VH-VL binders against UPF0735 ACT domain-containing protein LBUL_1260. Designs and how they scored, part 32

Target 1, 144 residues: UPF0735 ACT domain-containing protein LBUL_1260, of Lactobacillus delbrueckii subsp. bulgaricus (q049t6)
Amino acid sequence: MADYFYVHKKILPDYLEKVLEAREMLDSREAATVTEATERVGISRNTYYRYKDYVFRAKDPARGQQAVLSLLLADLPGALSAVLTCVTDHRASVLTISQAIPLASHASVLMSLDLAGLKGDINTLLADLKSLPFVKNLQLAGLE
Below, E stands for the ipSAE of ESMFold2; O stands for the ipSAE of OpenDDE; V2 stands for 0.75 times the mean of E and O plus 0.25 times the DockQ between their complexes.

## First folded at step 24 (VH-VL; framework fv_rolinsatamab)

Design t1 (from s4 with light chain K50D; at its last look DockQ between E and O 0.02; V2 from the best seeds 0.00; counts 0 for: pae E 12.7 > 2, placed apart)
Fold by OpenDDE, look of step 24:
Structure t1 (fold): chain C 144 residues (1-144), chain A 119 residues (1-119), chain B 107 residues (1-107)
Amino acid sequence: as target 1 above (144 residues)
Amino acid sequence: EVQLVQSGAEVKKPGSSVKVSCKASGGTFSTYAMHWVRQAPGQGLEWIGYIIPSWGYANYNQKFKDRATLTVDKSTSTAYMELSSLRSEDTAVYYCARGRIGWYYFDYWGQGTLVTVSS
Amino acid sequence: DIQMTQSPSSVSASVGDRVTITCKASQGISSWVAWYQQKPGKSPKLLIYDASSLQSGVPSRFSDSGSGTDFTLTISSLQPEDFATYFCQQYDSYPLTFGGGTKVEIK
């Protein structure tokens, strides 16, 4: 993919990250409208629509802070979705996720997160994940 | 060529649940959002929600947030929609539809799955 | 929720006719409207998005116009394969919503 390359955001206009934030707000339903999202992050609608197709959270470990979480997830419909929803509610991005075959009604899950846009701190995210009744043995396996 | 192939028709009793599958092929699965839209007989289209496979996040129409569950299996490029507490009003053709992340018009559609809810 | 009021509900037309379908949004939605064609027993097919961009493979006889609240799909010269139901859809705000549909049937 010659169309993409990694650049430190400090050398880019700040509105590009704001475009990402607006898009994420919409996807998470934190904002119900494009107008609301763009107003909240402080960019114009035109800016948003101009760039929203071209900006993405980096998945390169060198870009920003990443976390690796290990947990046991109950084998229930929507359980994983709920975990992922919790992650996205904290504006963390899922980079990778692996789920093993369920054993004793629980599946081992290993996921890596991009914390570049994390709302709050990692401890708050972990606390919320631990509060989910279908999550057990949540561990922070790595933080970088 | 991108194709979305859905599971077969379902006949369900009120109060039961249905889970419809949508297998994607011919393109990237993780770089798009998978939406679900239903159409009651002779009626218009109603958006249920979407899931972003790469993100893992599902967003729902408030009307369905308590009954619909969207999931994906990235290993098989398959999206699922489960609808619980079925009622007669849920009788409809359910479609999966692909949308580019951030631009939620639908360029590819599944063939549809008829779900009939009757006593 | 944004309501998309589509009109007419149905229209009878002949091959070669100019057909116009309108969608009115309950609030301003810029140009973020898509149009779909649906034939009986088939899934919808994307025709136009962003209120001006023609989907690949769609004949040039299909066009749209409008911004803000009023949007129009036009078939400049109706062809036999164009008899179908057409829907508009907004993607400015959640939840995504569709028009009620317009059935274009043979006169």
Scores: ipSAE 0.000, ipTM 0.555, lowest interface PAE 11.8, mean pLDDT 89
Fold by ESMFold2, look of step 24:
Structure t1 (fold): chain C 144 residues (1-144), chain A 119 residues (1-119), chain B 107 residues (1-107)
Amino acid sequence: as target 1 above (144 residues)
Amino acid sequence: EVQLVQSGAEVKKPGSSVKVSCKASGGTFSTYAMHWVRQAPGQGLEWIGYIIPSWGYANYNQKFKDRATLTVDKSTSTAYMELSSLRSEDTAVYYCARGRIGWYYFDYWGQGTLVTVSS
Amino acid sequence: DIQMTQSPSSVSASVGDRVTITCKASQGISSWVAWYQQKPGKSPKLLIYDASSLQSGVPSRFSDSGSGTDFTLTISSLQPEDFATYFCQQYDSYPLTFGGGTKVEIK
């Protein structure tokens, strides 16, 4: 694990982005050698090796979207399993589930979904979840 | 259109059993829970329990746990409530009522079945 | 068991009156209360569920309020068809329990 900051590239030296560009050329095979990649982007090989393991692009937010759902679930055997089956039938992946200890006859559930493989759109998934008789107060709490 | 039709009135002796039927139409077993509620003459409502037809799962008010049995016949869309060891205090109108499985309030009720327990 | 104490037991009222019915839970039940109307010789009819949701076909003169332990049903302007007995029901925990009922009758 390493100490990293999340910073806007405007405040960084421009050669750090060139290190990233060179690495991307090597990864994609647009350049065959470090010498070729570094010459194309205009940095030295020494600069490339010095920084290549310490600078990374942030994840592309348009790809690999995640959704956070909030719902109240009846405290019944099989209720959570039915919700999970509905989610997997739509080819969304469950990343995390947080289920509070039931208050009264219902439990609060917060779940994070990976939508990369989702069939159709999220509104179709939400409609099917809302149609389940043991699901209450379903809300889309966020899209990442 | 959802409709719950119950069996007719019964007169029973103390110590016997009664089985009330409730036939459902216009819905699926997998989308509802069937509850049973009774009302003594001139009195309030008392919840007996419920059954989930799709799973066969039943839950009872502890007061009735040893005497009540809830069952369902999926082929006829009929729910049953059997109450054994009847006492005069069990004289009441017995209702079946349904609602969404997770919510436990009742949007459709049967017409009621009067059960009278007397010597 | 959660006891639902409903008051008054009866009220005599005239057409056009505002009627309030209260229901107090013996423990906190958040907003998990439903209200029913029952006319003589008939089954109960759902009025309000999930605290604030009005059942289809129920007139807007019916409303409720409250959370925690204290709940009210209000009929803003009583109509002839509203003379009936009203019940609250909690669905917070087992066993499901009802208030004792409030009979609304013609003065």
Scores: ipSAE 0.005, ipTM 0.494, lowest interface PAE 12.7, mean pLDDT 81
ESMFold2 (binder alone), look of step 24: mean pLDDT 88; pTM 0.922

Design t2 (from s4 with heavy chain Y50I, light chain K50A; at its last look DockQ between E and O 0.15; V2 from the best seeds 0.00; counts 0 for: pae E 10.7 > 2, placed apart)
Fold by ESMFold2, look of step 24:
Structure t2 (fold): chain C 144 residues (1-144), chain A 119 residues (1-119), chain B 107 residues (1-107)
Amino acid sequence: as target 1 above (144 residues)
Amino acid sequence: EVQLVQSGAEVKKPGSSVKVSCKASGGTFSTYAMHWVRQAPGQGLEWIGIIIPSWGYANYNQKFKDRATLTVDKSTSTAYMELSSLRSEDTAVYYCARGRIGWYYFDYWGQGTLVTVSS
Amino acid sequence: DIQMTQSPSSVSASVGDRVTITCKASQGISSWVAWYQQKPGKSPKLLIYAASSLQSGVPSRFSDSGSGTDFTLTISSLQPEDFATYFCQQYDSYPLTFGGGTKVEIK
């Protein structure tokens, strides 16, 4: 995103946050018109239109990381359930699971995890997942 | 802490069956993955299979697939290994061993049960 | 099945000696090896698991190394209580398999 910076709101004009508040009122239908939303937050319609497409809320920096794992599972009953149990025992939340195109002799799995509540560190989770005899080629494909 | 107590030694005739028990105490039985391993006199260790009580899952070394049955009784926290069609080469000490679910190394072992198969 | 070839089958050693035991897997198993100690008439006891984690109560003179197919257990300074048989175990895939054992004996 060459066109955008992340900037702490303390150094920004107060009206930029009010533009965000007005847009949120319109999106939630808490306000029916731009006039109503802008009057409520204390900015002009011109200020709203000038900035509405250029300012956005940053995601919460304290919110946990997301991870993408890829792995091959042996074709055994309960293999995926064992992986899911291990993940939830570490207090990670599964966001998505998909099987990729099958590889010879193994099921290929791609998972995204929310690590916000992770108990301990990611390396402990990865070590425990690798200790499952069903799990092959475990890779941390992304961490965000 | 965790303790595994196995049933006593057995003497069996060829062609019969044996059922060895392994009573667990300490820890939460639902986190157990119970394995069975045997050791013939003067020999190394051979893995028979695994049972996970909370998942209703069992898996066997193919060598024993047709003759071994692993079961649990959750109400007594007891695992069982039954081996049928006994032969003299089945003479061994049979161990139950525990790992936590998802881990396949054995942090607690029962004391072992000698099964002797003799005419 | 993954065969674990353990060597030597026995070693005669004195207190204070450095003892090295090897296991070779018939295929790559990354770092998924555990090591056990078994004294006569007793069940095995876990020494090392999960890529060099020592089990609680295991002395620091025990260590392991290796990855892929070649693994080593080292006792840096042998003590009287270390005379026993040692086994490696792979837990990369079913069936779980063990090495044949290494007896560490008094010279």
Scores: ipSAE 0.007, ipTM 0.526, lowest interface PAE 10.7, mean pLDDT 81
Fold by OpenDDE, look of step 24:
Structure t2 (fold): chain C 144 residues (1-144), chain A 119 residues (1-119), chain B 107 residues (1-107)
Amino acid sequence: as target 1 above (144 residues)
Amino acid sequence: EVQLVQSGAEVKKPGSSVKVSCKASGGTFSTYAMHWVRQAPGQGLEWIGIIIPSWGYANYNQKFKDRATLTVDKSTSTAYMELSSLRSEDTAVYYCARGRIGWYYFDYWGQGTLVTVSS
Amino acid sequence: DIQMTQSPSSVSASVGDRVTITCKASQGISSWVAWYQQKPGKSPKLLIYAASSLQSGVPSRFSDSGSGTDFTLTISSLQPEDFATYFCQQYDSYPLTFGGGTKVEIK
């Protein structure tokens, strides 16, 4: 029996996506308790428990699973760490990273990412990385 | 709630050293950077340096590189700033200030420590 | 070092007034400027960071604008609790530097 169908989320109540977000936070241990997760996303515990087993992320066959990023990183303490933190905050995984010796206070960085667990889309991740003050010339060198 | 509590006021002679402490509470200590900023009486703010507790790495304003030493005690969530070879112009309120790693603005400040250098 | 030239050094204003404070960087620093409020005998308080992002709890009457070298902090309608000294700060590169400050005084 077909218990599932595919619909655009814009026609659904917003709490369904919030339930999914809360569950993801718990699974990743970003939140330690259901109370913490539900408070962060703005739903009740009751709502979470009612729907947590019925909401799933849709798979996009057109979505790339791996990305290669090229950027210039300012030679500042914590800059690389902040970049990596941003990537992990989006639930992407760093596969490889190479950093050249800084020239003119910037280092060339090439990094490959696993996007299998990516929260949102690649454009959001790129936008967030680009917003970092110590990141320059961010480019998507490859998407697979 | 995040709080930074600094040690008390100091009176020092020229040529001596001072060590100011800053104890953090209400948040994570290791996931942030600690900055030190001073303010001479009636003057502006001057950045001294930064320490990243998780790395044990510090970077200094060149002006203070030879005289300032930043350290941390992770077990007590306390940051320290030591300034040697004190001069009268070092008289100022010294602040510790927290910032995110990679984002070098300051979201939480200590209450300040007055250091007076006089003969 | 990046110099932040802040103006005016002081301004007299009344409650309800629009107050504008400017900060000029000695070189291009994109939009990486933060603004702080400091009251006498107190530590600085973060107001705005990262291109118009208000710190939690900061009233909406505070706003900033600018990119490159010229930056502005605006208080749309001055309130009694807003009389203080304000500082700009660049976080584009080390060493981090502050403006000289602007004292907003009661007229």
Scores: ipSAE 0.017, ipTM 0.627, lowest interface PAE 7.7, mean pLDDT 89
ESMFold2 (binder alone), look of step 24: mean pLDDT 89; pTM 0.922

Design t3 (from q5 with heavy chain Y50I, light chain K50D; at its last fold request DockQ between E and O 0.04; V2 from the best seeds 0.00; counts 0 for: pae E 12.0 > 2, off the site)
Fold by OpenDDE, fold request of step 27:
Structure t3 (fold): chain C 144 residues (1-144), chain A 119 residues (1-119), chain B 107 residues (1-107)
Amino acid sequence: as target 1 above (144 residues)
Amino acid sequence: EVQLVQSGAEVKKPGSSVKVSCKASGGTFSTYAMHWVRQAPGQGLEWIGIIIPSFGYANYNQKFKDRATLTVDKSTSTAYMELSSLRSEDTAVYYCARGRIGWYYFDYWGQGTLVTVSS
Amino acid sequence: DIQMTQSPSSVSASVGDRVTITCKASQGISSWVAWYQQKPGKSPKLLIYDASSLQSGVPSRFSDSGSGTDFTLTISSLQPEDFATYFCQQYDSYPLTFGGGTKVEIK
C-alpha cells in the first residue's frame, strides 16, 4: 500500500501547515534558525522536528500539465472549431481529439490538452468552454 | 429581460409573399439561434426553420425549404422570415422563438404575427 | 420525421388535482424533450426542458420525467392559472416536432 494519501487541509490540524510554513521560511532564509521560524508561525520546536519530513506542498491542480476533457457538443458547423479556438485563446495546446459518431445531432468529444503554456488556470478555461452555447456538457476526465 | 417583438398582422393574397420581422432586445443576439414556428387557428405548432447568426447557418423544415427564407440583420438584432407563394393553408400565427445553439427548445417567444391569406 | 404522440387531447380537472400528460416519441430521443404552456391568444411558454430541468420562474408543481420514447408532464396540484393547453416538443433531430397538445379544462 502507498505511504501517502491526499486529504483536504480543512480536516487537518493547523500545526501541520505551520510546520510546512516554518520549513519554507528556513529554506528561503527568511528565518535564520528553527527557533525563529517556529516562533513566527506559532508552533513548538518539537512539533517542527516531528513533522518536518512528512509534510509537503501539493502541486496546484489548476496548473496541471495535461488535461483530458470530455465534451458533449451540438453537431453543428463551427462547434468543434469554436472549442478549439477557445482552447488556443487560453494558450493551451490540443494533443488529441476523438470524436464519436454523432447521435441524435449530438457529438461526444474526448480532447487531450497540453497546459504547459496555459494562461490563467484550468478552471478559467473550463468555465469559458462551458459557456459556449453549443457545449451541452463538459467534464474534466483527467488532470496531471 | 429578453424580449422578442414581431411585426404586425398581415393580410395577403394567394401567390404573394410575406416577410415577418422579429427584433430581439435585452440579451445577446449572436450567441443564440432564432427559430420560426407557426400555428394555424385551433391547430398545433409547426417548426419552419432555424437560423444561427453567428455561424451563418440556416436549416429548414423540408416542408418549407422551397418557400421559406430566413435572414438576420445583426446590426439591428432582427430576424426575418419570408414565405412566398402563399396559399390559404399558410394562414396562421407565426412566432419567432429564441433557442440555445444546438439545444433547440425555446426559452423566449415573440408575441406572434397573424398572417391571413385570402382572396 | 419523429412523431410526438401526445395524450390525452383534453382533460377536465379541478383545482388541487394531479394532472398527468404523456408524450410518446416514434423513436428513441434520449431526454431531448421540452414542455410548453399556452393560453388562448398568447405565445407558448417554456416550462421544462431536457425532461427534467425546470425553467426559471416556473412553479415547482410542474415536473417532467422520462427517457427514450415515453415522457410525462405532471402538475402535482392544479392551480387556477394552470388551465391552458400544453405541448411537448422533441429536439433530438430535425425537423423539430411538437405533440398535438393537451387542453386542461376546468371541471
Scores: ipSAE 0.033, ipTM 0.663, lowest interface PAE 3.4, mean pLDDT 90
Fold by ESMFold2, look of step 24:
Parts: C-alpha cells; sequence; structure tokens
Structure t3 (fold): chain C 144 residues (1-144), chain A 119 residues (1-119), chain B 107 residues (1-107)
C-alpha cells in the first residue's frame, strides 16, 4: 500500500482508533448500523466516513512471514525438544533447523519458522522461548 | 489429577540390578519430561537423569551413566529406571518426578521406591 | 558440577517465627533455582521456581530472594504444617543438583 506510514497510535488523534473500532463492530455485527457503531465509540458519522477507507490496524509483519531464530543451546537434544514444544504450543511451524558443529558445551542452531498460524504475537513466543533455562541465547535473526 | 505411582520396595544383593517403574496418569505422558532422583537414608537428593518420551531423549548424571538406563513404554504411560552393578551405597529411596519439557524443576513426584542393597 | 551449599543444616523454631534458609551456588546460575519442602516419609513438594514464582497452592508466607549465587527462602510466620526439611535445587545446567537440606524443627 503506497503512500502510507506506520505510526504509533500515541501521536494520532484518538478519534482515528475509534474509526477502527467502529468498523470492527460493523464487520463483526456487534453493531448493526453506522449510527450505532459511531455512537458507541464516540465519533460522528462524518468522521467515520471521512477516514474509514484510509486508516488500518498495522498487521503484525511476522504473522504473514517466516521468522529466523538464532539460538545457543546448552543441551542440544533437550533444549531443542523444549523449543519445538514451545513453538508447537504457540501454533507456529518449524520449516528448517540448521545446526553449527558444537563447540565445548554449546551448539548454535538456526531455525526458520512459519508464523501463519501463530496463536498470539511473536513477542509472546520469544518471551516464552527466552524463559527456557538451557536456551542460553535467543535472537530473532530476521524475517524472510 | 496428575499421579505418579511407583513399584514397590526391593531388597537386592550387591552386583545385581533393579528396575523401578513409574506409571503416570492424569496428563499427556509425552508432553512432559520424567526425571529420576534418589535419596539415601538421612541424606539429600541426587539427580540421576531425565527422559523426554516425545523426543526419545535421555541424559544422565555422569556418576550413573555407565550403570543407569532410563526407558519408557508410551503405551502404558510408564517410565523405568534400571540401575545395574548395585553397591551398598545405592541403598536409597528412588523417586520419579515430572516437569514441563524445557523446565527442570519437578512439580509432581512419585511416592518413592526403597531399594535396599545388602549382602 | 554446580554445588549448592545450603545453611543452616537445622533450625529450631516456634510457630509464628520468621525462618530464613540460604543456598549458595558454586557459580552464577541467574535465577534458575527451585525450592522444595519434604515432610518425613513423603516425597518433596515444589514451593518456588525461578527464584520468585510460587507454585499453585503455596501460601504467600513463603518467599525467596536472590540471583546469581546467593539465594534465600523465607517463611514469614511459621505454621504447624511448615515443620519439614527444605531443599534448594539449581537447574542452570546438568547435572541438576540440590542443596544438602535444612530441617526446620519444633523448639
Amino acid sequence: as target 1 above (144 residues)
Amino acid sequence: EVQLVQSGAEVKKPGSSVKVSCKASGGTFSTYAMHWVRQAPGQGLEWIGIIIPSFGYANYNQKFKDRATLTVDKSTSTAYMELSSLRSEDTAVYYCARGRIGWYYFDYWGQGTLVTVSS
Amino acid sequence: DIQMTQSPSSVSASVGDRVTITCKASQGISSWVAWYQQKPGKSPKLLIYDASSLQSGVPSRFSDSGSGTDFTLTISSLQPEDFATYFCQQYDSYPLTFGGGTKVEIK
């Protein structure tokens, strides 16, 4: 979508988010009319029609993308098992796993994920992965 | 309710083997890691090893690696710990203990199995 | 192996007392510590994990503090059911290791 910016909603007038909320109420049939939706969120019908086609929620780029994770695993089979379980619990799919030759007591692993089915957002998945003790270093290396 | 039920107490002679069972119920057996821990009389706790049924992974405290074998029977949700070449210092209560995969603390424990090794 | 040095070995205390138990790791283990309670003839019971998270159903009188190498378990007001032996456990690396235990006894 040319001629668009991504901005944090804190710097935008509050009525723009209310336009989004009203549209979502209409799409979900929580509200039956534009009048009902706009009154519930506290904007005019004119404000709604003025902006409804130009304001959108930012999609999480990682939902429609592949992610690449770099991990340092202190116990390759055990820690890898934990990572795979955590990824499956969040309904992401593992596409590839690439392992560097282990050095000393650790192994570097590069893992690509399909995030299309991701249950929550990627930050929640990353937080849960970082909480695993034998996963010593986790980086989001990129989105492909 | 998650429940871990272990086999009964055993008396063994030095040089023999023991196989302790731990039957799990009240949860999906393959979504958790099973650990084995022992406690000699009047002593602290000593970790023997881990088995993760869903990934076919086992790892052992090096102290036991040549003598301990951890196995599972997924069809009966039963974990086993076999300790060979028994010595009198192996006299202990042996526990199975469960934790989430990726977490190495134990939220459910079996009742313990006393193994006594004496001549 | 990471050694967990637990002190004291025993504590004589009365109901209502504040009891503090310490564990010292032989190397840094971040916050990867769990605490267990064991009553005579019974299996250990998990109290605290991640050096701050209470297991479900554990009373709020149990708390812990520390990171790195020095950790404490505190019972703010000892109850009759708290007379037991307490163990710390590190899970930073294999082999998983436990402190030697602290027996909390009635005075």
Scores: ipSAE 0.153, ipTM 0.638, lowest interface PAE 4.4, mean pLDDT 84
ESMFold2 (binder alone), look of step 24: mean pLDDT 88; pTM 0.918
OpenDDE, look of step 24: ipSAE 0.024; ipTM 0.640
ESMFold2, look of step 26: ipSAE 0.007; ipTM 0.496
ESMFold2 (binder alone), look of step 26: mean pLDDT 88; pTM 0.916
OpenDDE, look of step 26: ipSAE 0.029; ipTM 0.617
ESMFold2, fold request of step 27: ipSAE 0.000, 0.009, 0.007; ipTM 0.478, 0.495, 0.512
ESMFold2 (binder alone), fold request of step 27: mean pLDDT 88, 88, 88; pTM 0.913, 0.914, 0.915
OpenDDE, fold request of step 27: ipSAE 0.025, 0.030; ipTM 0.660, 0.673

Design t4 (from s4 with heavy chain Y50R, light chain K50G; at its last look DockQ between E and O 0.02; V2 from the best seeds 0.00; counts 0 for: pae E 10.6 > 2, off the site)
Fold by OpenDDE, look of step 24:
Formats: sequence, C-alpha cells, structure tokens
Structure t4 (fold): chain C 144 residues (1-144), chain A 119 residues (1-119), chain B 107 residues (1-107)
Amino acid sequence: as target 1 above (144 residues)
Amino acid sequence: EVQLVQSGAEVKKPGSSVKVSCKASGGTFSTYAMHWVRQAPGQGLEWIGRIIPSWGYANYNQKFKDRATLTVDKSTSTAYMELSSLRSEDTAVYYCARGRIGWYYFDYWGQGTLVTVSS
Amino acid sequence: DIQMTQSPSSVSASVGDRVTITCKASQGISSWVAWYQQKPGKSPKLLIYGASSLQSGVPSRFSDSGSGTDFTLTISSLQPEDFATYFCQQYDSYPLTFGGGTKVEIK
C-alpha cells in the first residue's frame, strides 16, 4: 500500500538493479543457481537475499495501461458482440477473452484490455458496460 | 595449506603490456574465484577484476575493462592477469587473491608482483 | 561505486592501548565489510569478515562493529605485532573498494 514509492535509479545504489538482474537471470534459467546469478551481476549472495523481495521493475508507461474485467454475460444472441462493440467504441483493445460455459443462463467472462488509446477514463467505460442489460456483476479485477 | 605464488617483478615501457601469473596450490582451484588487486607505492588497494576458473567467467572494474584481461589455465591451477597500454600510473604491486564464489572477501593472497612502468 | 572513507589515516599508540579505526561507506552496505592487516613489504592479511567473523588464527583482541554506513575495527589491547596498516573493504557489490588505510605506529 504505502510501502512503495517511485524514485529515479540515479539516486539508488547500483546493487539494487543488480539484484533485479540476478533474479531475472534465475527466472529465465540463464543462471542455474543463485551463486551463478550473483557472481555474474557482481553482488554478494547476502546482498541478493537481503533485497530480492523488495526490488521491482517499473511498468513502462509507453506500454500503456491494462485492465482486467470480470463479468457475467447473459446467454443471449449478440450479447458478447455488444460488449466488444462497447469496448471498441471507447477505443480500448481486447487482449484476451475467456468465456466459460453458461450456467443458469449466464456465462462468466474474463477479459483483459489495452487502454493505451482509451477515450476518456476507465470509469466511463465501466459505466457504459454496466448499462448493458445483459451484463451483470461487472468488476474491475485489475488495473495496470 | 593454500598458497598463491606469483611471477617475478616486471619493468615495462609505456604502451607495452605485462602478464602476471598466479599459481595456486594446497587447495581446490575450481571451487574458488581469483581476484586481482593492485597497490601503488604508498597508496591504497584497488580492485581490478575477478575470474571464476570453473566457469571461465570474468568481471572487471570499469576502470580496467578495456585494458585488463583475466585468464586461467586449469591444468596448472594458474591464473593470469594481462594489462595492456601501460602507463606510469600503472606502477604498482599486483596481487592475486582467492575468494569464495559469491563472497567477495579475500582469505589468501599472493606475495605480490611489482610492475614498474618507466620510459 | 561505493566509496569507503577510512579514518584516521594514522594513529600513534602504545602497547596495551585500545585502538579504534573507522570506515564510512557512501551508501548502505549492511554488514558486508572485511578488515585486513598489512605489514611493510607483505601482502594484506584477512582479519575479520561479515558480522564479527574472525578469520582463523586471528587473536580475539580484534573485533568489528557496525551496520549500514559506519563501521569500526577495534584492537582492545595493542600488541607489538599489531603495528601495521589496516584496511577496510566492502564486499556488497562490484567494483570492490577499499578504505584508504590506517597506519598504526608506535608512540
């Protein structure tokens, strides 16, 4: 929550970025062991273990924002099409969409959106989606 | 007991290159890293770089990145440090020093090799 | 690069004296500091590393303290064989860096 803030890397010690690099090397399997990863980037094992859970890559603003929406969609002809049209009208792009088998005349839908070109704000899009009679339980599951 | 024995003193002209050797005995060569540190007369210690013999992987101080080359001969348990484009400021005692992989302090040192650069 | 500022550059002391040497790091480096002893014409010798970990064979009169940016080496009772130059070294990250050294001289 309030435990994080943004700072420019130039005011931070180099070893923090090196910790991140070491972790990435391990995740990608470029390095097989913590020892190998830390030796490659030039930090001690202790330094790595001390900071590995506290260093994160900043999201590239150029990548735009992403949103994950969860909703129940009535099993009606054209319902999904209407949702997609609404998203497009707001100049958002659908990255992924998952629709479950309908249960009790509604299908659970999970979709991720690229908001880089969004017209207005996310709340306007959500309001328009909620106004659709066949959309229920619309939730913003994530915003990046 | 672990011993690091370095090659003898060198006298070089500016612009030339020097290659110092460090032979390890009394312990494992492949499970440790070999660091190189120099000390100008009456001055402090300066880290040059490190090589891990088992991996053949070397890291360098940026100050020496373009002039220093670290190598090893695993068959003879010998580490080498070559420094090119020598300058008068490179006059110093050069040490090899053993360190644990992942831990950058030095438990054993060579006796040092004096490299004198003069016109 | 991490700078290690060591003080004093020299100290005159007598046998039996308590001697304190300090190193200040330019940034936080936890406890990753090593201390070395060097006598004239000889290679440095490791004394202490990490959190008060004495190297094998090092007398107990040598101790260290500190965390973050300020570090101290203490010789509780100076012995004749302790007259030498002492160096601190950070091993938090590359490039490894040393303090400027402290020469402990006979008063």
Scores: ipSAE 0.127, ipTM 0.670, lowest interface PAE 2.6, mean pLDDT 91
Fold by ESMFold2, look of step 24:
Formats: sequence, structure tokens, C-alpha cells
Structure t4 (fold): chain C 144 residues (1-144), chain A 119 residues (1-119), chain B 107 residues (1-107)
Amino acid sequence: as target 1 above (144 residues)
Amino acid sequence: EVQLVQSGAEVKKPGSSVKVSCKASGGTFSTYAMHWVRQAPGQGLEWIGRIIPSWGYANYNQKFKDRATLTVDKSTSTAYMELSSLRSEDTAVYYCARGRIGWYYFDYWGQGTLVTVSS
Amino acid sequence: DIQMTQSPSSVSASVGDRVTITCKASQGISSWVAWYQQKPGKSPKLLIYGASSLQSGVPSRFSDSGSGTDFTLTISSLQPEDFATYFCQQYDSYPLTFGGGTKVEIK
């Protein structure tokens, strides 16, 4: 974090908050284009491009990336533990996990992951997860 | 209190195998990763590999992949490291060490097992 | 493999001295470094992990700093019981690797 400081918003030029607002509108699809987003928040396109990669809300650790995985997990002791180990071996962090009651010896699992620290790419993580003998129907259900 | 108790010292001939045991007590055996690390006399530490007792899968340092085998016996809370095709340079103290799942530093270590390989 | 280059290989210091031990990774490893103390004939003991978290029971005279590739362990006021060899360990990626060690000798 040597590259970043934490400062109170009142000290920042107003246009930096507007850069964040424009980016959020694009991410949420409230605006379809940079021109639309910047017009709506009241900054120039040049201001947006100059700062968009350097300012973040405090809740955005290094422009965090998140993924949602769905999978069918065998109802075996240690199956979930093995999935979690595989995830942490790739330096991803589990944010949430939801597991349905097992049906026919399998349970549906939905996991959200923080990928900020991920080593390598998501496809490598997915391949290793698919190789586990008790994991079926692994799908990347969402990616930030 | 967590304890890792290893089997006693071994003297082996070149070309043979050794199997070192590490019995865990005072903790949940299947919740942690068990690592193996060796230290040649007067030298630094070298990671051999780790095993996750709950699913029995191991990751190895590529240097040892063809000669090392990590196993567990959950009924006795015991981890094993077998090293085959022993050479004189395999003379070392072999440690088992525990790491929390998701963290790869070692908070508890066994007392070490000296393996001497000589003619 | 990530090489951990530790220096100095040994140091001779008096009780009360400040001792620093450095460890350099061959590539960026964020803050994924642990430090161990090993006394002769004994197994290593964890001192510090993560971003300067002291293991339970470790005296406050031990501290860690650094990120990326350059890391230091500091003993702010050397005590007679600190005679030992110290190792850094990266846990960013497999294989897990250790520095070559620094022997601290109290003169």
C-alpha cells in the first residue's frame, strides 16, 4: 500500500468523487458509455480517463475482483474442506458459501470468492477444482 | 496442546527406503495440512511436500516428486513420509510440521527424525 | 522456484544490540513471509507470520518489516536467549522455500 494513501473526502477535489461515480454507473450499467456516465456526473471524459485507474472507494482493495462459482459436491466427509484448500492454494479467499441440503448424495454449492490475491488465472483454479473427484458440474456463475 | 511426535532415528543404506511417522495429538488431525521439511547437517530447511488428511491428496516439491510419498492414517492420527532410492545427500533431520488450511506457515513442528544414509 | 536470499549468514553482537536480518525474494511475494528461530538441536519455532503478526508468546522485541521482495527481521534489544539461527520462509507459491539462515552469536 505504499502506492496509496487514505484521506478524508473533504480534502479531495470534487472531480475525484465524480470519477468514482462515473465508474460505478458504467459497472452497474446505469450508463452504457463513458460519454453518458461523465455527462451525468458532471466531469469531462479526459478527467475520467486520467484518474479512473488510480482512485478507489475504501471498500475496493486494489480494484478487487470477485467470482461466483456453482458446483455439485459429493456428500463425503472432507469434500468441502478439499474445495476450500484448493481455493486457498490458488490464493483466492472465500467470501460466502451457500450449500443446499444434499439430494441423491450430492449438494449444490454456491460460493463467492475474492480474487484480489489470485496467483495465475481463474481458468487454472477452475481446472484444478474440476479435477477433484467429488466435484461435478463446476460453473463460473459470475465474474466481476 | 498440539503435539507432533515422530518416529526414531534411522540408519539406511544407499538405494533403500525410509518411512518416517508423525503422530498428532491434542488437535484436530484432519483439519490441518501436514508438511514435511528436511534439514541436512549444518544447513538450511528444504520443503518436501504436504498432505491434506481429510482428502488424502498431496503436493510435492518437484525435486522429490519421483521419490517421496506422503500418506496418512486417520484412525491413528498419523502422517507418513516415505523417501525411496536413498542417497548419501539425503542424510538430514526430517520434520513434520503443521499448517492451517489456507495458511502455509508452520505453527507446530515435530521433534525431527535423523535419517543417516551411509554404506 | 522463488529463491530466498538471506543475509548476513552470521552476526556476532552484544546483549542489548539491535540486530537486523534481511531476506530477499527472487520475485514479488507481497507480504507472504514467515520467520523462524531455531536453537541448536531443536526444531524451528515460528516467530512472525503474515503482515508482522507475532506468534503467541514471542517477545515484542521481535518485529518484521517489508513487502514485495525485501524483508527484515529486527531484534530491537538482543537478549542471551536469542542465540539461534533465524530463517525466513516464503509462502506465496509452491515449492515453499526458506532462506539460508542467519546465525546470531552473542559475544
Scores: ipSAE 0.007, ipTM 0.530, lowest interface PAE 10.6, mean pLDDT 82
ESMFold2 (binder alone), look of step 24: mean pLDDT 89; pTM 0.922

